# Designs tried in a protein design chat: VHH binders against q9y6x5. Part 2

Target 1, 379 residues: q9y6x5
Amino acid sequence: LPPKLLLVSFDGFRADYLKNYEFPHLQNFIKEGVLVEHVKNVFITKTFPNHYSIVTGLYEESHGIVANSMYDAVTKKHFSDSNDKDPFWWNEAVPIWVTNQLQENRSSAAAMWPGTDVPIHDTISSYFMNYNSSVSFEERLNNITMWLNNSNPPVTFATLYWEEPDASGHKYGPEDKENMSRVLKKIDDLIGDLVQRLKMLGLWENLNVIITSDHGMTQCSQDRLINLDSCIDHSYYTLIDLSPVAAILPKINRTEVYNKLKNCSPHMNVYLKEDIPNRFYYQHNDRIQPIILVADEGWTIVLNESSQKLGDHGYDNSLPSMHPFLAAHGPAFHKGYKHSTINIVDIYPMMCHILGLKPHPNNGTFGHTKCLLVDQWCI

## First folded at step 1 (VHH)

Design a13 (framework vhh_7uia_1)
Fold by ESMFold2-Fast, scan of step 1:
Structure a13 (fold): chain B 379 residues (1-379), chain A 126 residues (1-126)
Amino acid sequence: as target 1 above (379 residues)
Amino acid sequence: QLQLVETGGGLVKPGGSLRLSCVVSGFTFSDYYMAWVRQAPGKELEWVSSISSSGSTIYYEDSVKGRFTISTDNAKNTLYLQMSSLKPEDTAVYYCAKEGRYWSGDYERPYYFDLWGQGTQVTVSS
């Protein structure tokens, strides 16, 4: 029987929530498994880019999902609603479910994940749900567990995605302890439901389960806005992406646009593409625009308007507020082990190892995760 | 194929009201955020409002808050914009647009739109 893995994402689960709130079900999961206290995500610290980095082991400049809104300078295609399922945007990498299906005649299943409802390299997840935020956690759980238990060829890789605590983090901000406490307690109860369902179906002892997230959350304010309209007139550029990382496509000379922007706000860094810090690994892709603006933590870039977000993410990936955690349980993992930090790109080669898959070339380092695994030498 | 048809525009006096409708075909309406955008004479496209697939999450441009109401009827594949207390500054061609499938509360206002319809003209004038 091949090994099985369920990858679970709770969107926007900031690592330090684990220290500030009680999670009885998650703590029981961790007690008999492993915890990585901080996962250093990729830049930009957004949902689509980081979810795709988890399943490819690549930086955004390498896998091509560099933002929620994208423009490709070579082909002149826009990533928009009509193009969200165009394989062109996703084909710069091979996600793990594609590799899983092609190497050993195995099936993959997705109760949602960015990319799983898209045919990538002519391959779509064997079982999947089209993304719809209105579908309950219980319905997603029912589908994924049905597919894990009743599929031929067997489902060996499965995903389960949930929008919270990101949605509430945006609405209330991470510093609203009363509202965040309610949301996080509900998430802990959902983790309890997941574990109970897997036990009831006889899957728990033989299934590897990873619970992780794509990014954290930081507090925003109406007092911390950068009005881009006060910096530059709309006639000089096309806006590809806005906040907290703005992607600027000049309509005139790039240097002239840069000069209008560079001193506009003390709370925003303005980069020509070639000057973007190397540590971001956010430079070598045609979808990264000629000028990038990066707001300071907690600052929001706006177009002559207020912002309704009290929390946001997308900021510098060195910020602890942007970091998620990783917890895991199953036959591949040690019991009761804590690890301090890994890179989010390290998850992919670890998952390939657990599933017995040959990884595609990637930016992860297997050595960073080996201490989590029972079949590895760790000193 | 994707098709969006905007109707309901017209000439109204300041302080008046209009209801715009957009009939959608060619995709699963309930999978996407939907938006209203407008273009005033000689100006760029301006985002007005967005609504989630469930109808529970709504965003408005500051200048229209409290005056405009966005809504959907999923059974009719129709997006609405109820406009009240109209001002001369609201004069524009109004378009509906298919928006993103935003994951979680990671809503980001669209900066460009694929306009599939002809729009509907709203003129606010005495």
Scores: ipSAE 0.325, ipTM 0.663, lowest interface PAE 4.0, mean pLDDT 90
Fold by OpenDDE, second read of step 2:
Structure a13 (fold): chain B 379 residues (1-379), chain A 126 residues (1-126)
Amino acid sequence: as target 1 above (379 residues)
Amino acid sequence: QLQLVETGGGLVKPGGSLRLSCVVSGFTFSDYYMAWVRQAPGKELEWVSSISSSGSTIYYEDSVKGRFTISTDNAKNTLYLQMSSLKPEDTAVYYCAKEGRYWSGDYERPYYFDLWGQGTQVTVSS
């Protein structure tokens, strides 16, 4: 039987939550499987880009989902959370569920994972749910597990997405112990439900399960604001994406816009597109705007408005607060093994290996995950 | 809390009949599509039958057509599966499920399940 893999994402699950809060179900999951304590995600550290990086193994500049909000100057198209279904945005890469589904006697399933309700390269998941934030985790879980267990051809790759603890992280801030404890307890309970459901269906022993996230969360404050209106007139540019990495489309000369912004705040770096640091792998795509603003950790870029968010993400991907974790369980994984760090793009070649898929060209390094896998040598 | 509870399972001889019931709690039964799914020993889950909220649309798996009848009693918030001419291959745990519409490449399964019960054992044996 072909191997099966379920990829689960809890949005905005910061890696150090595992150290600062209690997760009895997740810890049990880890105990019987593997843990990567820190996953270095891609810049910018936003939801759509990182989820697509997980399933493509590509940096943002390569897979083309460079932000949650994008603008293409040629087609005049916009991408946003509410407008994400145009294949135009996704077709610069081939996600793993498409690769999997194109194999004989295999199908893919998805519950709300970014891009899974879009035909990419004229291929859409055999089973999927249109994104709806109102759909419960239980419903998503039930659908995924039913598809994993009764599909023909069999579902061999499935994705499951949940919006917490990101939403709550934004609302309360990651340092709110009282509220975040409650939220994270619920997450742990959901993990318990997942495991219980898999056991009930007889899938637990044979199904590979990866639980991960796209990014972390940093504490924000009303005392750490960068007001762009103090530096430049709004009529001089269009804002394509805002805090903490603002994408600026100048309406006047780019240099003039840059000069007005470059010294706007000591807590914000301003880059011309060509000067974006190489380590971000965030330059070689037309969807990246001519100027980007990168706020320091915990700082918020605003427009004559105060931020209502007490937590945010999108910052430098080298920041620990932006890092998620990865846990996994199943026949492909060791038991009771912990690993320090991998890159988020490393997940793709690992998943391809587990599923016996030939990976598309990617930026991941399979060698980084070998120690997690029972069939590989770990030096 | 949303809950489905199956009853009516048991041991029956080939050719016999059995009626399964599923009592729904926590939501209005008549507002949803409902289904029966079964899992035989060593086999994957198998969709058996679905019924629309109004009862006007019913689907059956080919193997059970003419033998099984799905129905609802809205007043009792209960889903039923009347099984007749039972065969050994019908042996399985039968699950009641709440359905929703989804896109699928499997045309025989037009609905996804957002809730299911604990299941009831049906054993057909001589």
Scores: ipSAE 0.006, ipTM 0.228, lowest interface PAE 13.5, mean pLDDT 92

Design a14 (framework vhh_7uia_1)
Fold by ESMFold2-Fast, scan of step 1:
Structure a14 (fold): chain B 379 residues (1-379), chain A 124 residues (1-124)
Amino acid sequence: as target 1 above (379 residues)
Amino acid sequence: QLQLVETGGGLVKPGGSLRLSCVVSGFTFDDYAMAWVRQAPGKELEWVSSISWNSGSIYYEDSVKGRFTISTDNAKNTLYLQMSSLKPEDTAVYYCARGYDKTYYRSGEPLDYWGQGTQVTVSS
């Protein structure tokens, strides 16, 4: 019958955690599947932007979720993780679950993946859970597996999101081996639970499973702060997003604000929107503010001297510390194959191929993922 | 036993600064979003700022954005609100409040537990 795919995200799972910690359950998964060691994510390297890039295959300037905090000057709407359910923000792209439901007589299921509790182009996932961080991994897994096993029309695409190791990465920093070891062991145990549940339900041998993440994590410090208040008075601008990429909306002349900021710190770059580096693909969207500040890796932009953040992300997407990994298992994937690098936007056309869907125009390149797939010739 | 204890309120002149502190006990910041909410004399409760666990997400009401900074010190179990460029319109009782879960807090969402409040008065 139709191919099935479960897409799992562990938020903030830095690729090199795989080299520095033991993951017996994940390694057993990879042994009979594939591993992509680094996934080059989109800029900015934040949760909402990258999760939407995974399911649309688009750069942020094209899908419209350009940050975790956004402002639209025309409508005067604000976006945040506490104000994310207005379809206005999500309607600039078509995520894979919408395509899955609209192209074929198929269902989609979602446990907490960003955007899945929002009607996008008047279409919401057939089965979903409203976002609530207090809901256990086990409850999310129970719902997803029930929907995969008991749906008519069949659930062919399912998503599962988990907030760790991102929350602990922020709290402890990625260099805290004692605390991060404990957190990552728990994640590996959850992967073990996932595999066991799928085997017990008879789903394992016929289900394609992708385990990935949206970004990595880098160590921050009270010794690496950029105090924006020392650069410019609050009366000159509206702050749309702060750190490590600050989004500045000038209340006065843009050039005057730029001149006050441009030489304020050796540890941040200041860009007029039109001067943002082309390699970021972060320019052609009205939600990108007139001035963008980009902090150097491990530096935190603050409005005073205080920050409790010991780890952060959002930095330059060329940084290996910002990269997640991708592991996959199932009938579509080779067994025991390792690949070095793909772009995060490449995941979408690969998933469309596995599901037999026609992808919407996207920034991914199917050729980059061909070697992972059994039905493709790697040339 | 859950407790939220606010301190740091007082009388300040327009343009001045003040730092509010909220010491929590009976839970950790990694389990809950935290918020500052204020009530001016004769007015409704107004959400001011929120922070999700340890620095995941930070939000401000538009009228305080760029003037107020919310932060936590997990080692001290303390939530802060640093207020600068204070205006007479900022005069209110400021409450520390615990959100419903660790990630989301929106204006109008349920708040589980509240402190007793600390008075901030901005006048000559």
Scores: ipSAE 0.000, ipTM 0.148, lowest interface PAE 20.5, mean pLDDT 88

Design a15 (framework vhh_7uia_1)
Fold by ESMFold2-Fast, scan of step 1:
Structure a15 (fold): chain B 379 residues (1-379), chain A 126 residues (1-126)
Amino acid sequence: as target 1 above (379 residues)
Amino acid sequence: QLQLVETGGGLVKPGGSLRLSCVVSGFTFSKYAMAWVRQAPGKELEWVSSISTSGSYTYYEDSVKGRFTISTDNAKNTLYLQMSSLKPEDTAVYYCAKDEYYGRLYSDSGYDFDYWGQGTQVTVSS
C-alpha cells in the first residue's frame, strides 16, 4: 500500500479568482483539506518554466527551462516549440517522476504535464500521453484513474494538466467578469467530476491530491504596447523571446545594443545579464541571454505590430496577479487548514516527503510546507 | 518583407466543406508556428487553430474540434485549413497569422499573432 499522489494543474489560475468567483466544488475540496492562498512562482512567470519548477524544486537558472523560447549560447541550439523533444533542454534537472521510477522502482503516470513526454536522463514517465490540446479533461482523467488503479509496478505519482483558465485569460483578459465567470464555473465543474470519479473508484480516501497552477494573469491593452522597432533596428540583434520578457542576443557589441534599448520605454526595464536583480534567481544559465527586457505589469512588447492578447503573464514574480494557489486533500494533509504563502519550489520537497522519496538538491525549503502535513510538527 | 496571401474562401451550404490556403513569403515555416484566426460580422476576433513549427502539434478552438484540420506544406511555405461540417456560425473573414514568438507552447498558443494577410471571406448559408 505505498502512498499515492495526483498532482493537477489548471494553467493560469490566478490566486485571487478564489475570492472574486464562486467555486462550490473546490470549496468542498478545501473544507476537508488545505489551502495555500498564494504560491510565489519563479521568474519568468511562464508555463514551461514554472511547471518544471513545481516538479524539480529548482529556480529556472538551475533547471534550465528558462523561457518558452530559448537559445543556448554554448551549444548554439534553439528551443523551437512543444514538439522539440530534445532531452538536452530538460536534462539540467531530475523531475519527481524520474526520481519516483528510479529510486523506488514505482511507476509514474502523466496526462500532458510539460516534460512528461520527453525522456529525461533516459527515463520517460511509465504511462504518458503525448501533448494534444484536443484531448478532453474527461479523457485525461479516465487515463490517469485507469493507470492509478491498474498498474504493476504501482503508479504512485500521477500528473494531470489542463490548459484553462490560461487560454481564456489570454483571450478575454482576467477583468472580463462575464466570460471569466463562465470559464471558471466550467473548471469548478471539472474539479467536481475529478472528486466524484475518485470516490466512485474507491481512491478518494487513500489518494493525496494537489490542485495548483503555474502562474496567474494580468489585464493587457492595445493602449499599453512597447514597440521595439522604434528604438532599435533588427540588424543589431537576434530576438530569442519577445513579451513580456524579451531575450536579446546582440549581433554587434553588447554595450551598443544596451545603449539603444535602455531608454526605449518608461514601461520596461533593460538589464545586462549580470545586472538582473538577484531576487529573480535568473542569471546563472547559458540560456539566459546577454540582455533581458522586462515589461511593467500589463505592458506588451511588440515589433511594430498589434497584439491580440487581452491578458498575459511572464511578469515580475513579486506581483500578486502572477501568483497561483495550492489546494490539497488526502491522508498526508490536515483538514480545514489555511496557509498564507509558500514558494513554488517548496512543492517538490513536500511531494518527495509524501511519497517517501529522497529529494535531489533543490531550492525549496521543506519547513515552509510542514504545517500542511499531518505527520509533521508545525514548529 | 513578410507577406501572407489567403485564398479558398467562398459561399457554402451548411454541412459543406472548404479548404483555405495561405501562401507565405519573406520567411520560412522552420522558425514560426502558424495560426488561423477569424472575425465574424459584428463580433470580436477569434483564434481558430494553430500548428507548431514542426507540424506535429495542432491546437483548436473548442467549437471547431473534429470539424477543422490545420496543416502545412513547408516545401511550398503554405498553411492550410480544411473545414468540414460547416455551420452558419463559422461565417467570418479568416486570417492567416504568424506566431510572434519563435515557437508556441501549450496553452500560450493562439493569442499573440501578427496579421499580414487581407483575409478570405467564408459564408455559410442556405
Scores: ipSAE 0.000, ipTM 0.282, lowest interface PAE 12.5, mean pLDDT 87

Design a16 (framework vhh_7uia_1)
Fold by ESMFold2-Fast, scan of step 1:
Structure a16 (fold): chain B 379 residues (1-379), chain A 126 residues (1-126)
Amino acid sequence: as target 1 above (379 residues)
Amino acid sequence: QLQLVETGGGLVKPGGSLRLSCVVSGFTFSSYAMAWVRQAPGKELEWVSSISGSGGSTYYEDSVKGRFTISTDNAKNTLYLQMSSLKPEDTAVYYCATDLGYERYWTGDSYPMDVWGQGTQVTVSS
């Protein structure tokens, strides 16, 4: 029987939530599986970029999804994160579901993972749901389990995406213990439902399940705003992305725009593209704009209006508040093993190994995840 | 300056109708998702409706579904919210907003977006 893998993402699940709240169902999952306490995500720490890094093993500059809002200087195309289905944006990499369908002639299934509702290199997930936030977790789970159990050729790779706790993290901020406790308890109950459903359908013992996230969340405040309009008029530039990483396309000389911005706020770093820190791996792509502004943790960049956002992400990927976790269970994984840290790009080569796929060239290191796997020795 | 200018608010009786307009300047309107959000006095910002940058997909908060219609006129860089069967609970300042810097999947959720407009007051009172 070919190995099977279900990859589940709870958007915006900060790693230290595991230490500050009770998760009885997730803890039972971890007890019989593995836990990676911190996953170092890619910069910028946003949903689309990091979800695509998980399934390609590539930095954003390499896979081309460099933000949730993008402009491509070569083609003059604009990308909005409002469910844009233009394959152009996704074609700089080959995600694992495409490789799964083409190398092994197996099926893939998707419940709303970013990119799965668009054809990439003329290949779309064999079974998929068009994105719709109104569709319940239960309905997404019902479809995924139906496809895992009733498909020919067999579904060997499946993905499931859920918008929480990100949406509530933005609304309440991660420091609102009362509201976050309610939200996180609901997520833990959904994990319990997932495990119970897989057990009842006879899938649990033979299915590898990874539960992870794309980024964390940090507390914002109306007292920590950077008003970009106080430093520069919009007539000097086109705004491609705003906060907490602003992407600036100059309409005039780049040096003049840079000089207007460089002393705008003590809580924001201003970079010419070639001066972006090498550790970000965020430079070598035409969709990265000539000037990038990076706000300090908890600061929000605004355009002459207030922000009522109490939590946000997108910040420096060295910040622990931006890090998710990874938990996994199944025949490929050890039981009761804890690991401290991996890079988010390491998930892809690990998943390829589990599925018996030859990975495309990637930025991950298989050795970093070997200790999680029963068929490998720690090196 | 990037500008979102909301108009069309006012005082109406329950069951009445209003059309809100948001004129957008300073960026490429049709490339970005747009939203209407509202804030009642002393309450949190509440998402009302969103429309995709392509104009093909619309989303609504459950309490307004069937009563409100979001639309765009890309040639005029204008976002609209047609409001019908208005209720006292609809009383709020209405803002138009972009999804710049927000998740692709922010649709139908109540988490706040950056608001770029000054807002327009809608009051539904007998």
Scores: ipSAE 0.007, ipTM 0.330, lowest interface PAE 9.0, mean pLDDT 87
Fold by OpenDDE, second read of step 2:
Structure a16 (fold): chain B 379 residues (1-379), chain A 126 residues (1-126)
Amino acid sequence: as target 1 above (379 residues)
Amino acid sequence: QLQLVETGGGLVKPGGSLRLSCVVSGFTFSSYAMAWVRQAPGKELEWVSSISGSGGSTYYEDSVKGRFTISTDNAKNTLYLQMSSLKPEDTAVYYCATDLGYERYWTGDSYPMDVWGQGTQVTVSS
């Protein structure tokens, strides 16, 4: 039987939640599998970009999903959470489910993973759910496991996405122990349900399962705001993305806009596109706007009206608060092994290896994950 | 009427073997995952083994790996559990169960199976 892999994402699951909260089901999952304690994600540390990086192995500048909100100046198209269905945005890369599905006697399934309800390179997952936040985890899990169990050709790669604890992290802030404990307990229970479902269906021993996330969450405050209106008139630019990495499209001379913003706040770095630090791998794409603003950790860029979020993400990808974790279980993985860190783009070549797929060119390093795999030599 | 009927239990000495059977009626056996669950005296239910509807995937709890084999006979609409190298700790009531849908899974039940048999007693004793 061909190898099977289920990739699960709990959005906004900050890595250190594992240290600060209790996860009996997830810990059991880890005990029988592997854990990567910290995954360095890609800049910007947002949902769509990082989820696409996981399944492509590419930095944002390469796969073209550079933010949750994008604007293409040539086509005049907009990308957002509510407008993400145009293949134009996704076709700059080939995600793993497409690669998998194009193989003989294989199919892919997806439950609301970003991009999976879009035909990419004229290929859409054989089984998928249109994104709908109102659909329960239960329904998503049930569909995924049904497809994994009963499909022909067999589903060999599946994705499952859930919006928590991100939404709650935004609402309560990651440091709200009372509310986040409740939220994270529910997440752990969902993991328990996932494992139980797989066992019930007889899939557990033969299915490789990766549980990960796209980013973490940092604590925000109304006392840490950067008001752009204090620095520049809103008529001088269009805001394509706001916080914590604002994408600025100047309506006047770029230099003038830059000069008005460069000293706006000591807690915000302002970059011309060509001056964006190389370490971000966030420069070589036309969808990146001429000026970006990067707020310091915990600071929020606002206009005249302030944000109500108590937690946010999107900050420098070197910040531990932005890092997710990765746990995995299955025949491809060791048992009881913990690893300190990998890059999020490293997941792609690992998944390709597990599935026996030839990876597309990517930025991941297979060597970084070898110690997780039973069939590899770990030095 | 949906029904699962377990047979094959009994008294056996340590190291012995038993073959449990579960006859399914009222539904297409091969369409649904099947499982064996056991409950020892004074203990909680324990998931022993599962098999997918297609028969292509199986699960075994660690304590029975290498000793127990789950299988199906579609023609007979019967689930089997071949038990070998039995130990005293294997003493329990063994239940056959199946999931006919997904709704029950989220009811808070630790074993979200829709249909259960009456169970068959397995006693391993010298």
Scores: ipSAE 0.032, ipTM 0.431, lowest interface PAE 3.8, mean pLDDT 92

Design a17 (framework vhh_7uia_1)
Fold by ESMFold2-Fast, scan of step 1:
Structure a17 (fold): chain B 379 residues (1-379), chain A 125 residues (1-125)
Amino acid sequence: as target 1 above (379 residues)
Amino acid sequence: QLQLVETGGGLVKPGGSLRLSCVVSGFTFSDYYMAWVRQAPGKELEWVSSISSSGSTIYYEDSVKGRFTISTDNAKNTLYLQMSSLKPEDTAVYYCARTPYDSRGYVYEKYFQHWGQGTQVTVSS
């Protein structure tokens, strides 16, 4: 039979949570599989951008999902939660479920992974759930496992997305050990439920399972605010995205807006689009605005107001606090192997290899993940 | 309104070089990529290379990396494909095409708009 892969994401699962909390179910998963301790995500370190990078192997400037809120200067379209179903936003790349369906005449299944309820290049996941945060993990798992067992052509690629620990990370902050311990224990229990369900259904021995995340979380404070209204009047610009990376569309001369912002706070870097550091790979896309503001770790950009947010992400992708992990188990993976670091864009070509798909051109390097795989030579 | 004219093909020996050109007219929309695609006799279409409207983002099919170079000349409004170390397997009709929103390398006819007439490349003794 064709190889099968289930890709699971727990949003906002900071890598160092694995060192500071106990995960008995995840540790049992890793004992007979592999662990990558740090995954270096793409900039900006936000949910939609990084989830799309995982399944395309591309930097944000290349796949076009450059933020959770976007404006396209050429078409004059706005991206928000209310219009995220417009294929226009997703059509700059070909995600793995589209490749899976078009190359091999196979099916894909999706429980709420970003983009899977959108027809991309006229192709939607064969089985999918429309995004609804109220749907339980158990219902998502029930649908995925049903589709993995009862589909023709066979489901060979499946995705499962869960909103925690991101929501609690924002509410409590990652330094709240009491509340985060409770949240992370519940996630570990969900991992236990996942493994038990796959074993009960006879799927566990022949299914490759990847558990990963899109980003981490850092502690914020009302003592670390940057008030943008103290820098510049609202009449001079349109705000496309705010905090910790602000996207500024000038209504007047770009240089004048830049000059009003550049020395406003010692805890914020201000870039003209062409001056954005090359290491971010965040420049070559019409959805990247003429001026971006990048707050220092733990600082929040606000508009003359306080912030109730105790944790946030979106910061510089070189920060370890922004890094997730990757764990995997299945016939493609070694048992009991630990690896230090990969890039988040490396996940896509690895997944294509496991599924026998020809990857689209991408920014990942297959060599970085070879040591995880039983069919590859690694020193 | 958009017109594409490919030239530069011909008969060349293995290890030789050719430069293909595509003269573009009426291309004014910045959200499009330009692509080179090829079709060998009796085979399906194969994507070769793409370049963004700004020239900043470039992609190649793995079999041509290091041998082919895609570029644009804004003054001449022309797309180029410099081919070196040519192999018999490179024998095909080469087309230039405008790609809406960048297909990232897989050739599906619906991704490409305004196919040119094509130029024949033959690599033989």
Scores: ipSAE 0.000, ipTM 0.152, lowest interface PAE 20.2, mean pLDDT 87

